# Designs tried in a protein design chat: VHH binders against MAM domain-containing protein 2 (MAMDC2). Part 21

Target 1, 162 residues: MAM domain-containing protein 2 (MAMDC2), of Homo sapiens (Human) (q7z304r168to329)
Amino acid sequence: IECDFEENHLCGFVNRWNPNVNWFVGGGSIRNVHSILPQDHTFKSELGHYMYVDSVYVKHFQEVAQLISPLTTAPMAGCLSFYYQIQQGNDNVFSLYTRDVAGLYEEIWKADRPGNAAWNLAEVEFSAPYPMEVIFEVAFNGPKGGYVALDDISFSPVHCQN
Short names: E, the ipSAE of ESMFold2; O, the ipSAE of OpenDDE; V2, 0.75 times the mean of E and O plus 0.25 times the DockQ between their complexes.

## First folded at step 23 (VHH; framework vhh_5c3l_4)

Design Q6 (from P6 with T101Q; at its last look DockQ between E and O 0.01; V2 from the best seeds 0.00; counts 0 for: pae O 10.5 > 2, grease 24.5 > 24.2, placed apart)
Fold by ESMFold2, look of step 23:
Structure Q6 (fold): chain B 162 residues (1-162), chain A 121 residues (1-121)
Amino acid sequence: as target 1 above (162 residues)
Amino acid sequence: QVQLQESGGGLVQPGGSLRLSCAASGFTFSNYAMSWVRQAPGKGLEVVSAISTSGGYTYYADSVKGRFTISRDNAKNTLYLQMNSLKPEDTAVYYCATLRQYGYDWGFDHRGPGTQVTVSS
């Protein structure tokens, strides 16, 4: 479930289809003309890549976009980490869930407040004793909600250091 | 554990007012969009109003616009609904709930037991 999103490579992550909001590849000369996005975290340049979701076509209050991992194939326990950026002051909700094969969601992380203009590191205690999806979810309140960007997902089999 | 507890329901005459409160505990309240959801006798659930995490964005169903006002106090972990100019069709059980929207469907991962509002002459 590790991914740096380079070489147009999504590491098996997919969108749950939504007619208005979905995650896209950012950086590397790929621009959303309706928004201004950051340089990527991995290369810290305009040539690197990351995933982002932009609110420009959002039509509903608290409309969600979900980026979903492949099912885990072996038991895992440890620390899931990633870098993210949220446009400040736009009241977005950015969360991480697990979903089992029975369809049960469990929230395992939620951003406490918008980050600054720089990338922020999140470290989340993660356990998947049975097959599960990991889901990155953003909720927007309308088309002027800005964006969320995500890069450098990694996993370590030891507890988070916070 | 997540707990939501509504209060402030009761019997009121048409044209009257009520103020509902919802006390939240067991989670970081300020990180969640919240809603009031009602169920009238013999009807399905209706999202009456919703409010974003900071309170900067609100939603109202057409049936209550201009009569109801949602608010929140994140320091007190409390959600409110001011209900003015009440009508018999507002009679329902009112629930405090967290809110997520999946496409065109509302999701309520947590909700309280509800409080009865009855508007009758």
Scores: ipSAE 0.331, ipTM 0.676, lowest interface PAE 3.3, mean pLDDT 81
Fold by OpenDDE, look of step 23:
Structure Q6 (fold): chain B 162 residues (1-162), chain A 121 residues (1-121)
Amino acid sequence: as target 1 above (162 residues)
Amino acid sequence: QVQLQESGGGLVQPGGSLRLSCAASGFTFSNYAMSWVRQAPGKGLEVVSAISTSGGYTYYADSVKGRFTISRDNAKNTLYLQMNSLKPEDTAVYYCATLRQYGYDWGFDHRGPGTQVTVSS
């Protein structure tokens, strides 16, 4: 579940295909000409990579973009951390869900900070006693919501301190 | 290692045609659905077209329906995009990307470095 998005396999994460809005790899040679995208958090350079979604092609109200982790393969509990940026976040809702094999969603985190064009650290208490996936979701309220970026997912088997 | 390499882009006049190719290696090509995505100037990335593993299902964005045709040759590990009746608004960097089944959904994660398509008089 940990990932810095610097390898082509993206640690098994997949974007759920959406006709309009999708998660993509940012950084490296990939440039978004619509938005000024951030430098990756891992290397703090234009050579590094992260995941991002841009709302420019949103056509329907409450459209969602989902980045989905592989299923967990062993019981785990602890603190899930990741870095994120929200540009013009008033038109977007950024949330983290778990989903089990039965399809049950549970929201375990939601961004509550305004967009500040800086990497923010999220620390989320996470428990997966049976196989489940983690879903990073951006829900769009309009086409001018800017971007959401995600990088450097990590897990610690101890409880979050904050 | 998954590798995708686009080719066939270039400069063309409005109404012209181009044929993009994507050479795939490092994975079982026939087990993956494939897609073309593009990044236009001043715009975000969008999915242009997609095709299932066997080619029995295809998707097209509304903006390209009737003009673009996606196809694949699994024996050659190659994805194609025939682009006819090109318009200036089709100008973009075009990427081929893998799609894979995940549960009841399709997701994608790998793409090539892209090929530039410019439509201008």
Scores: ipSAE 0.008, ipTM 0.216, lowest interface PAE 10.5, mean pLDDT 87
ESMFold2 (binder alone), look of step 23: mean pLDDT 85; pTM 0.856

## First folded at step 25 (VHH; framework vhh_5c3l_4)

Design KO (from Q1 with Y57S R100S Y101S Y102S Y104S; at its last look DockQ between E and O 0.04; V2 from the best seeds 0.00; counts 0 for: pae E 15.2 > 2, placed apart)
Fold by OpenDDE, look of step 25:
Structure KO (fold): chain B 162 residues (1-162), chain A 121 residues (1-121)
Amino acid sequence: as target 1 above (162 residues)
Amino acid sequence: QVQLQESGGGLVQPGGSLRLSCAASGFTFSNHAMSWVRQAPGKGLEVVSAISTSGGSTYYADSVKGRFTISRDNAKNTLYLQMNSLKPEDTAVYYCATLSSSGSDWGFDHRGPGTQVTVSS
């Protein structure tokens, strides 16, 4: 489940197909013609990579983009951490969900900070006693939702400190 | 408790037809967009079709467009998928799933146990 998105396989993370809004790989000296995207958090350079979704591609209200992890392969409990950046956060909702093989969908985190141009650290209590997926979801409430970026996912088998 | 139960799957020859049904309970069916998703052996989950709460808007994957038709009966709390001109590549477990928002939302919060569809000569 840990991932810095610097490898081509993206740690097995997959974007759920949406005709309009999807998670993409950012960085790697590729410029987005529609938005000024951040530098990656791992290397803080133009060569590093991260995942992002951009509202410039939104065509309908309440569109959702999902980035889905592989299923967990062993029981685990602890603190799941990741870095994220939200531009113009008034028109988007950034959340973290778990989903088991039975299709049970549970929200375990939601961004509560206003959008800014800095990387933010999220720390989330995470428990997966049986195989589960982690889903990073961005929901757009309008066409001016800006971008959401995600990088450097990590896990510690201890409780979050905050 | 939210419950979804698919039915209507089976074995058919190429070119054949099947009609899947999904019985919903435990929630206000008419307030949720619905979808059919499938998973073939060794492949990931694919959204096949989606329908808005009123049924006024629909989505089809390119692979099934022109062959499959999604519909719903809100009075019966039932979702349907008419599958015509079936192909071997349509072989998969088919699930009905609730969408959290409109038909353009591809995330689902509940899914049934699935029904097997096998297309083989």
Scores: ipSAE 0.000, ipTM 0.220, lowest interface PAE 12.2, mean pLDDT 88
Fold by ESMFold2, look of step 25:
Structure KO (fold): chain B 162 residues (1-162), chain A 121 residues (1-121)
Amino acid sequence: as target 1 above (162 residues)
Amino acid sequence: QVQLQESGGGLVQPGGSLRLSCAASGFTFSNHAMSWVRQAPGKGLEVVSAISTSGGSTYYADSVKGRFTISRDNAKNTLYLQMNSLKPEDTAVYYCATLSSSGSDWGFDHRGPGTQVTVSS
């Protein structure tokens, strides 16, 4: 479930298609109408890669974009960490869920509103005693929700320090 | 400050119609998804309907589908609810509210003082 989104790899993560909001690869030479997106975390440059979702194409209230990990293949317990950035001054909700093969869907983290434009570190206690998916979810309420960017997903078998 | 003012409530017979209006000021109305919520006597809040910033998408509670129509006029900063085929169970205070981005939960940043709708013979 570790991924820095470099070397043209998504590490098995899959965007759940939605007609209006989807996670895309950002950075590098890839351009879209929102070239003001952040530099990637791994290289601190526009040439690095990250995943992002933007509200510009939202047509319905409460539209949700999901980036879904592959099922875990071995029991895991520890700290899931990642870097994220949320555009200030816009409404969105960025959350992390787990979903098991029986369909149990549980929120394990939700972004606070940190008040800066820099990359923020999230550290989330994570336990997968049986196969489950990790889901990064952004909910928008209309097209003015800004963007969310995600990079450097990693896992450590020790408890989170924060 | 954000201000929302509902109007158009009143007494109506079962099967009748009312049109609610909500005048908005103190914010950029076209940047906010809007909703109508209601509270019957002694009950909690129920989301009746919601509409996207542009008006292109709408939501209706099952109890009002086919009878109520939400609309907005962004040039006049006004939200509307056309209520047809009213039933006694529609009796409530109706509030105009801005929607928040609180994930899977419906959240409301601002709400007006409400307008009373009473449906009785």
Scores: ipSAE 0.000, ipTM 0.122, lowest interface PAE 15.2, mean pLDDT 72
ESMFold2 (binder alone), look of step 25: mean pLDDT 81; pTM 0.815

Design R1 (from Q1 with D105E; at its last look DockQ between E and O 0.16; V2 from the best seeds 0.00; counts 0 for: pae E 11.5 > 2, grease 24.3 > 24.2, placed apart)
Fold by ESMFold2, look of step 25:
Structure R1 (fold): chain B 162 residues (1-162), chain A 121 residues (1-121)
Amino acid sequence: as target 1 above (162 residues)
Amino acid sequence: QVQLQESGGGLVQPGGSLRLSCAASGFTFSNHAMSWVRQAPGKGLEVVSAISTSGGYTYYADSVKGRFTISRDNAKNTLYLQMNSLKPEDTAVYYCATLRYYGYEWGFDHRGPGTQVTVSS
């Protein structure tokens, strides 16, 4: 469930394939030629890596990109942490869901529109008493929805501090 | 507490115009994509139009394309629907709604009580 996305390693995360919008690896030796993207959070340079999704290829109203974790294999509860960056003021919705094996979705976190352009830390109380997937999701309302970047996913078996 | 209140409905002759308004409060309006949804007598809900958070992108059902215009004023927390060249088939209760993603599809999170539009001669 933990991932820093280095060495093109996705740590078992997969896209739900969409013809227009998907999560990709950014930073490091890989360059995206379409949008201006942030430096990697892990190394604070273009040499580091992160995952991102960009709205420039959206063809339909309300396109959705999903990055899906491996199914959890043991009960776990605690704090799920990650760093994210959202292009401010743009038409996107960045959310975190869980999906159980019965197919039931539950939103456990949703990004605010923060007032800065830096990497932001999210700490989310997380409970998986049954096998489930964690889903990082971005919904766009068109090709000017900007981008979302994600890095440094971590889990701690203790509650979030606040 | 989320509040949506539609207004501007009424009785109009075919070919006429109406402008619907939806006043929003109790949430950050500018963070929500919005929609107009209608329900004609004896029919299910139909998405008439939708608009992105900034107003930069719009959607129209084929049945209203070219006749209806959705807009929003984020400074006034208000959603609008300009309806021109009205037809008897446009008769319905019109609802203002916030959009939300539920699992693999979009749905409506909050919906107002609606305003009646009747097109008859």
Scores: ipSAE 0.000, ipTM 0.231, lowest interface PAE 11.5, mean pLDDT 75
Fold by OpenDDE, look of step 25:
Structure R1 (fold): chain B 162 residues (1-162), chain A 121 residues (1-121)
Amino acid sequence: as target 1 above (162 residues)
Amino acid sequence: QVQLQESGGGLVQPGGSLRLSCAASGFTFSNHAMSWVRQAPGKGLEVVSAISTSGGYTYYADSVKGRFTISRDNAKNTLYLQMNSLKPEDTAVYYCATLRYYGYEWGFDHRGPGTQVTVSS
């Protein structure tokens, strides 16, 4: 489940296809024509990579972009951490869900408002006693500019400190 | 565990009114757009009305515009649907559901068991 998004396999993370809004790989000297995107958190350079969604492509109320992890393969519990940026040109919600094989969603984290242009550390208590996915979701209320970026997911088998 | 439970359905005559309620628990209600969907016999699910997290935006199907009003109380984790001027064609099971749009269709990741609304003379 840990991932710095620097390899082309993206640690098995999959974007759920949406005709309008999707998670894309950022960095690697690729520039978005609509938004000034950040440098990656891993290497702090133009060559590093991360995932991002650009809200400029939003068409519908409560349209969502989902980045879905592979299923967990062993029971695990501890602190799931990741870095994120939110440049809010519109009202959006950035959340983390778990989803089990029966399709049951559970919200385990939501980004605080307002966003900022710096990389923020999120620490989330995470428990997966049976196979489940984690889903990074951005929900949009309108087609205004701005991005959500995600990088450097890690897990520690101890409770979060903060 | 996520739970949604509808109430307020029943039998009414044409022109009558009902007020549906939906009690939510097991998730952060205020973080989710909510909707009322209905299913009539032999028909598919229809989105009747939807409301944003803050209540600042509402949607109504053309068939219910001017007659139905959706509202929410985030402090009480409750969704409402005021139904006025009811018609026989409004007869259906009404469900409370969370709302997302996945680019192709509306999604209802969480939905209650439903409440029957019957409009008949």
Scores: ipSAE 0.238, ipTM 0.629, lowest interface PAE 1.1, mean pLDDT 90
ESMFold2 (binder alone), look of step 25: mean pLDDT 86; pTM 0.863

Design R2 (from Q1 with G107K; at its last look DockQ between E and O 0.01; V2 from the best seeds 0.00; counts 0 for: pae O 11.9 > 2, framework grips, placed apart)
Fold by ESMFold2, look of step 25:
Structure R2 (fold): chain B 162 residues (1-162), chain A 121 residues (1-121)
Amino acid sequence: as target 1 above (162 residues)
Amino acid sequence: QVQLQESGGGLVQPGGSLRLSCAASGFTFSNHAMSWVRQAPGKGLEVVSAISTSGGYTYYADSVKGRFTISRDNAKNTLYLQMNSLKPEDTAVYYCATLRYYGYDWKFDHRGPGTQVTVSS
């Protein structure tokens, strides 16, 4: 479940294929003049890595991009944390879901107030008593929905403090 | 318990107007993008219009652009569809629903029982 998205790997996370919108690696040696993204959280530099999704090619209302973890392999419970950034002034929906092997989805977190342009910390109580996927989802209403960035996913077996 | 209840359907002459309403309860209405979906006799479901959580973004099917207007009032947990210049082709059951697009098709998590709109001479 844990990933800082450095060293050219995604820690087993994959996109659900969508022809118009998917999560990509940002920062590092990647230059994208179309989107304006600040420094990554881990290195706080233009060259650090993070994952992001941008609305620029979105064609459909509420078009979703999903970044999906591997299935959990052992029961776990505790605090799932991550840093995120949402472009201010844009109407997108950023959520975290779990999905079990029977296909049951459950929303366990939703961004309710985008922060400033800096990275924000999310801490989410997480319980996987049986195999589950964790899904980071963004829904855009069109190509002017901005971006969402994600970095530094971690898990602790103790409850979240907040 | 999630409830969506449509109202305002009925029989109308071609060229006439109707206003549909959808009352929502049992969930945080302002957290959901909403849509109007219709099913004409013998046809599949068609997304007619949709509106973002804030109301800042709207979608219209080509068949209704310029004639229909979607709106919402988050303080009253109500979704609306103003339908003008109605045509016989608009005859359908109209549903209030939540909406997502997953790259191939629309998915609707919640849908009301629908209201019949009949446009006939």
Scores: ipSAE 0.237, ipTM 0.608, lowest interface PAE 3.9, mean pLDDT 80
Fold by OpenDDE, look of step 25:
Structure R2 (fold): chain B 162 residues (1-162), chain A 121 residues (1-121)
Amino acid sequence: as target 1 above (162 residues)
Amino acid sequence: QVQLQESGGGLVQPGGSLRLSCAASGFTFSNHAMSWVRQAPGKGLEVVSAISTSGGYTYYADSVKGRFTISRDNAKNTLYLQMNSLKPEDTAVYYCATLRYYGYDWKFDHRGPGTQVTVSS
């Protein structure tokens, strides 16, 4: 489940296809001219990569983009951490869900408001006693622009300290 | 100000065709190499095709060779991409962009908002 998004396989993370709003790989030598996207958190350079959603192509209210992890393969419990950015503009809602094989969603984290353009650390208590997916979900209220960025997912088998 | 605007995207079945256009303004179009780049969900930007200022040189990614054709009309400040034999893996947002090669990497100075191309049965 840990991932810095620096390899092509993206640690098995998969974007759920949406006609308008999707997670993309950001970073590298190419910048998005429509948004002031961040440098990646891993290398803190233009060469690093992260995942992001841009609201430029949003067409519907509450349109959702999902980035889905592979199923966990062993029981695990501890602190799931990741870095994220939320550029203000259209009241994007950034949440983290677990989903079991039966399709049951559980929200385990939601970004606080207001957001900022700096990398923020999220620490989330995470328990997966049976196979589960972790889903990073962004909901958009409009196409006014703005992005959500995600990088450097890590897991520690101890409780979150903060 | 530099403006690029793509058009011609849409939904097509596998094996279908689309023709993208890019209207350029705000700069001397004929002085810039142009490119089509695309970004698929969960993937980074890739150069699909590029064309020199005069059109005498063209580049194609291996994945689109023989199927896509880039062209330009400098008198109309327009870039084109003819896409034939489309495949599901061609599904992406397609951008036209000004392009420079700095000896080790490609640089995109300007890029349009993009047009969605979806290939699905």
Scores: ipSAE 0.005, ipTM 0.197, lowest interface PAE 11.9, mean pLDDT 88
ESMFold2 (binder alone), look of step 25: mean pLDDT 85; pTM 0.859

Design R3 (from Q1 with Y102W; at its last look DockQ between E and O 0.04; V2 from the best seeds 0.00; counts 0 for: pae E 8.8 > 2, placed apart)
Fold by OpenDDE, look of step 25:
Structure R3 (fold): chain B 162 residues (1-162), chain A 121 residues (1-121)
Amino acid sequence: as target 1 above (162 residues)
Amino acid sequence: QVQLQESGGGLVQPGGSLRLSCAASGFTFSNHAMSWVRQAPGKGLEVVSAISTSGGYTYYADSVKGRFTISRDNAKNTLYLQMNSLKPEDTAVYYCATLRYWGYDWGFDHRGPGTQVTVSS
């Protein structure tokens, strides 16, 4: 599950196709024409990479963008951490879900409001006693501007400190 | 709390019919797409049918097209599955589930305990 999004394989993370809003790779000196995107968290440079979704392309109420991890391959429990930014030009909801092989979702984290344009650290208690995937989801309430960015996912087999 | 409870399952002969019902509570039923999924012995979970919030759009697996009909009554918070021309291969536990999204994959927010459907001569 750990990933800094600096490799082409993106650690096996996959964007679920949506006609309007999708997760994209940010950084690498590529600029979005619609939004001022952040520098990556890993290298703090224009060359580093991260994942982001831009709400400028939203057309429908409650439209969602999902970034899906590979299935876990061994039982694991501990603290899942990641860095995120929410530029709130809208009432976007950023959440973290688990999904088992039967397709059943469980919300394990939701970003607090309001967001800000700085990198924030999220620490989430995570347990996967059987194979499941982690899903980073952004839900949009309207076609307003703003982005959600994600970077530097890590896992520690200890409980979260905070 | 969200609750889904299936009913109407049972034993029928091939060619017979059953009508499944799913009673929903603990959430705004009319705001959620719903689905019927089934799991046969030794097989994985299969989405049988799905229906949009208003009922204006429906999905059927190829194996049940023309035989099964999904419907909903939002006023009664109830989901239905009319199963006609039942076949032995329809034998499975049938689950009612809230559908999170459509497309290449299937995701559910909640699922009931299921009801057994057995088709046998």
Scores: ipSAE 0.037, ipTM 0.485, lowest interface PAE 3.3, mean pLDDT 90
Fold by ESMFold2, look of step 25:
Structure R3 (fold): chain B 162 residues (1-162), chain A 121 residues (1-121)
Amino acid sequence: as target 1 above (162 residues)
Amino acid sequence: QVQLQESGGGLVQPGGSLRLSCAASGFTFSNHAMSWVRQAPGKGLEVVSAISTSGGYTYYADSVKGRFTISRDNAKNTLYLQMNSLKPEDTAVYYCATLRYWGYDWGFDHRGPGTQVTVSS
């Protein structure tokens, strides 16, 4: 469940298909984007890579984009961490879910309003006693919902340090 | 402690208007999309309208489009529903609710106790 998204590698993460909104690779040589996007967290330059989703093609209330991890293969518990950026002043909701093999979702984290547009660190206690997916989800309610960017997903078997 | 309290319901004749209010406390109101849902006698819940966290985007059920207007005042932690051109089929208990995202399914974390709206001659 770890990924820095470099070399256009998604580390097994996939989009749930949606005709209007999906996560894309940003940064590096990818310049045909639909919004003004941040520099990546890892290299803090336009040459680094990250994942992003933006709202410019949203056609319906509550369009969601989901970036889905591979199923876990062994029980695990610890701290899931990642960096994210949310465009200020826009209507979107960024959340983290787990989903089991029966399709049951559980929300384990939701973004608060950040104080600025910088990259923010999230640390989320994560427990997978059974096979499950980790899902990064952004919900938009219209085409001016801005963007969300995601980078540097990592997991540690040590609990988060508050 | 999350609290949602609706007000402004009552009896009104067809073609009349009502304005519902919902006072919110015990949570960060501006971080939640909000909704009005209703339950007519003998029927299930229907999502009437929803509004984004900032109020920039709204949703209306087809049955109320053009007649109802949802709004919010984040400084006063209050959600509103202006209901115009009311019809007998609008008779229901109206609930103020926080909107939960779950893929494409409608869901609600919290609802108020509701306010009765009766449209009758």
Scores: ipSAE 0.011, ipTM 0.314, lowest interface PAE 8.8, mean pLDDT 77
ESMFold2 (binder alone), look of step 25: mean pLDDT 88; pTM 0.894

Design R4 (from Q1 with Y59W; at its last look DockQ between E and O 0.65; V2 from the best seeds 0.00; counts 0 for: pae E 9.6 > 2)
Fold by ESMFold2, look of step 25:
Structure R4 (fold): chain B 162 residues (1-162), chain A 121 residues (1-121)
Amino acid sequence: as target 1 above (162 residues)
Amino acid sequence: QVQLQESGGGLVQPGGSLRLSCAASGFTFSNHAMSWVRQAPGKGLEVVSAISTSGGYTWYADSVKGRFTISRDNAKNTLYLQMNSLKPEDTAVYYCATLRYYGYDWGFDHRGPGTQVTVSS
C-alpha cells in the first residue's frame, strides 16, 4: 500500500469511477488547465508526480471521489503515513477509511482542513488482521470545493511516532 | 454495530405536519452526511433531503422543497425532518440513511428500518 506515484505507477490503487470527480495523476509533464495545483512532494518540483482530485466538475451534494488500495494479503499492523495538501477555505472533507471484504467501512482518519499550506504529514495507526482495502476519500458539496492532493504513501510495522 | 432508528411517523390529514427523528448509534454520527429517503408503494427509493456532516449545507428534492426542513444535532446523534403541508403523495415509508453520491445515483451505506407516514383524509 506504499506509493510515490512516479512513472504513472499507481501501485495497485484504483478509482471508484465517478463521471464527475476522480483522482488523477498530477505533476510531471501533465498540465492542469482547470485549477492551480501544487508542486510534487517527492521531488518538490513541477516535474514530480502526485495524485489529486478537483471539484470543478462536481454536480451533486456530497459527491465522492475514492482512491482504493489493493486488498491486504497478510495480517499487518503499524503506521500508515502520507503527505497531503488541501486548498484552504474550501468546503471539502478528506478522510481515510478501511473496508473489509464484507463491505464494512471504518473511518480511521480525517483531515483537520489545512489549506494552501505546504505538504502536511499524516500518521495513522493501521491494523489489518484480515483482508481489507485502504480508501482515500474526498467529499465535495459543489464545484467550489477546491482540491486535495496526496503523495508518498508509506507503511511501517511500528506504531506511529505521534 | 451501526444502528439507525426512525420515529415520529403516523397518520395525518392533508395539510398537516409531522416531525421525524432518527437516533444514531454504533458509529461517529458527525462524520457522515445524512439523508431521508422514502419509498411509496410500488415505487423505488427517492432521496427526499440530505444534510452535510456539519449541517452547513442542505439539499431537497423538488417534490418537497419549501415544505420539508432537514436538520441535525450532532451532540445528540439525531437527525430530523420537519414535514409541513403534507399531501397524499407524501405517503411512504421514510428511512434515515447515511449518504454518498457514487457517480450515477445515491448510496446508502447504512439505513434504518423506516417509519410509516400516511397522509389521508
Scores: ipSAE 0.006, ipTM 0.306, lowest interface PAE 9.6, mean pLDDT 76
Fold by OpenDDE, look of step 25:
Structure R4 (fold): chain B 162 residues (1-162), chain A 121 residues (1-121)
Amino acid sequence: as target 1 above (162 residues)
Amino acid sequence: QVQLQESGGGLVQPGGSLRLSCAASGFTFSNHAMSWVRQAPGKGLEVVSAISTSGGYTWYADSVKGRFTISRDNAKNTLYLQMNSLKPEDTAVYYCATLRYYGYDWGFDHRGPGTQVTVSS
C-alpha cells in the first residue's frame, strides 16, 4: 500500500476509468493548463510526482473519481498515513474506503472541511485481517473548480498517535 | 441501519398532482446526493431526478422537466418530489435513493421500498 508515486508502476494503484473525472499523475514538469497544481510532497520539486484529480472536468454532481490500491497480501493493522491537498473551489468530498473481496465498502476516513492548498497529513487506523483494497475517492458536489492531490502513502504497524 | 421510506403515492387523474416524501435515517443525510428513480411495469429503473447535498443543484430527466421538482430538507432528513401535470406514462413505483455517478451509470448505495404512483382516467 505504501507509495510515493515516483515509479511508473504507481505501486499497482489503478484509476477507475470515468469519462469525465479521473486520477492522473501530476508533476514531472507536466503542467495542467486548467489549474495551478502543487509540487509533489516527496521531493518538493517540479520533478516529483503525485496523484491528483481536477474538478474542471466535472459534468455531474456526486460524480466520483476512485484510485484503487492492490489487494493486501498479508494480515495487517496499524496506522495508514498519507499527504493530501484539497483546493476547494467547490464542495468536494475526499474519503478513504476499504473494500473486501466480497465487495463490502467501509469508509474509514473523510477529509475535514474546509481544505487548503497546503499538504496535509492524514493518519487513519487501518485493519485488514483478510485481503482488502483501499480506495481514495473524491466526490464532486459542486461546480467546476479545484483539485484534490495525494502523495506519500505509508503504513506503520502501530496505532496512530493523533 | 440505513433506512429510506417513501410516501405520498396514490391514484390520480391525468393532469393531477402528487407530492412524494422520503424519510431518511441511519446515515448522515446531508452528506449524500439523493435521487428519485422509478420503475414502470415491464421497464427498467429510470432516474427521474437528482439533487446535490446542499440542494443547490438539481437534475431532471427530459420526460419530467418542467413538471417535477425535487427538493430536500437536511434538517428533517427528508427528500421531496413535487409532481405536477401527471401523465399516464408517469405510472410507476417511485423510489428514493442515495446517488453516485461513476461516469457511465447512476449508482445507488441505498434505496427505499418504493411508493406506487398511478395516473389513470
Scores: ipSAE 0.019, ipTM 0.341, lowest interface PAE 6.0, mean pLDDT 87
ESMFold2 (binder alone), look of step 25: mean pLDDT 85; pTM 0.861

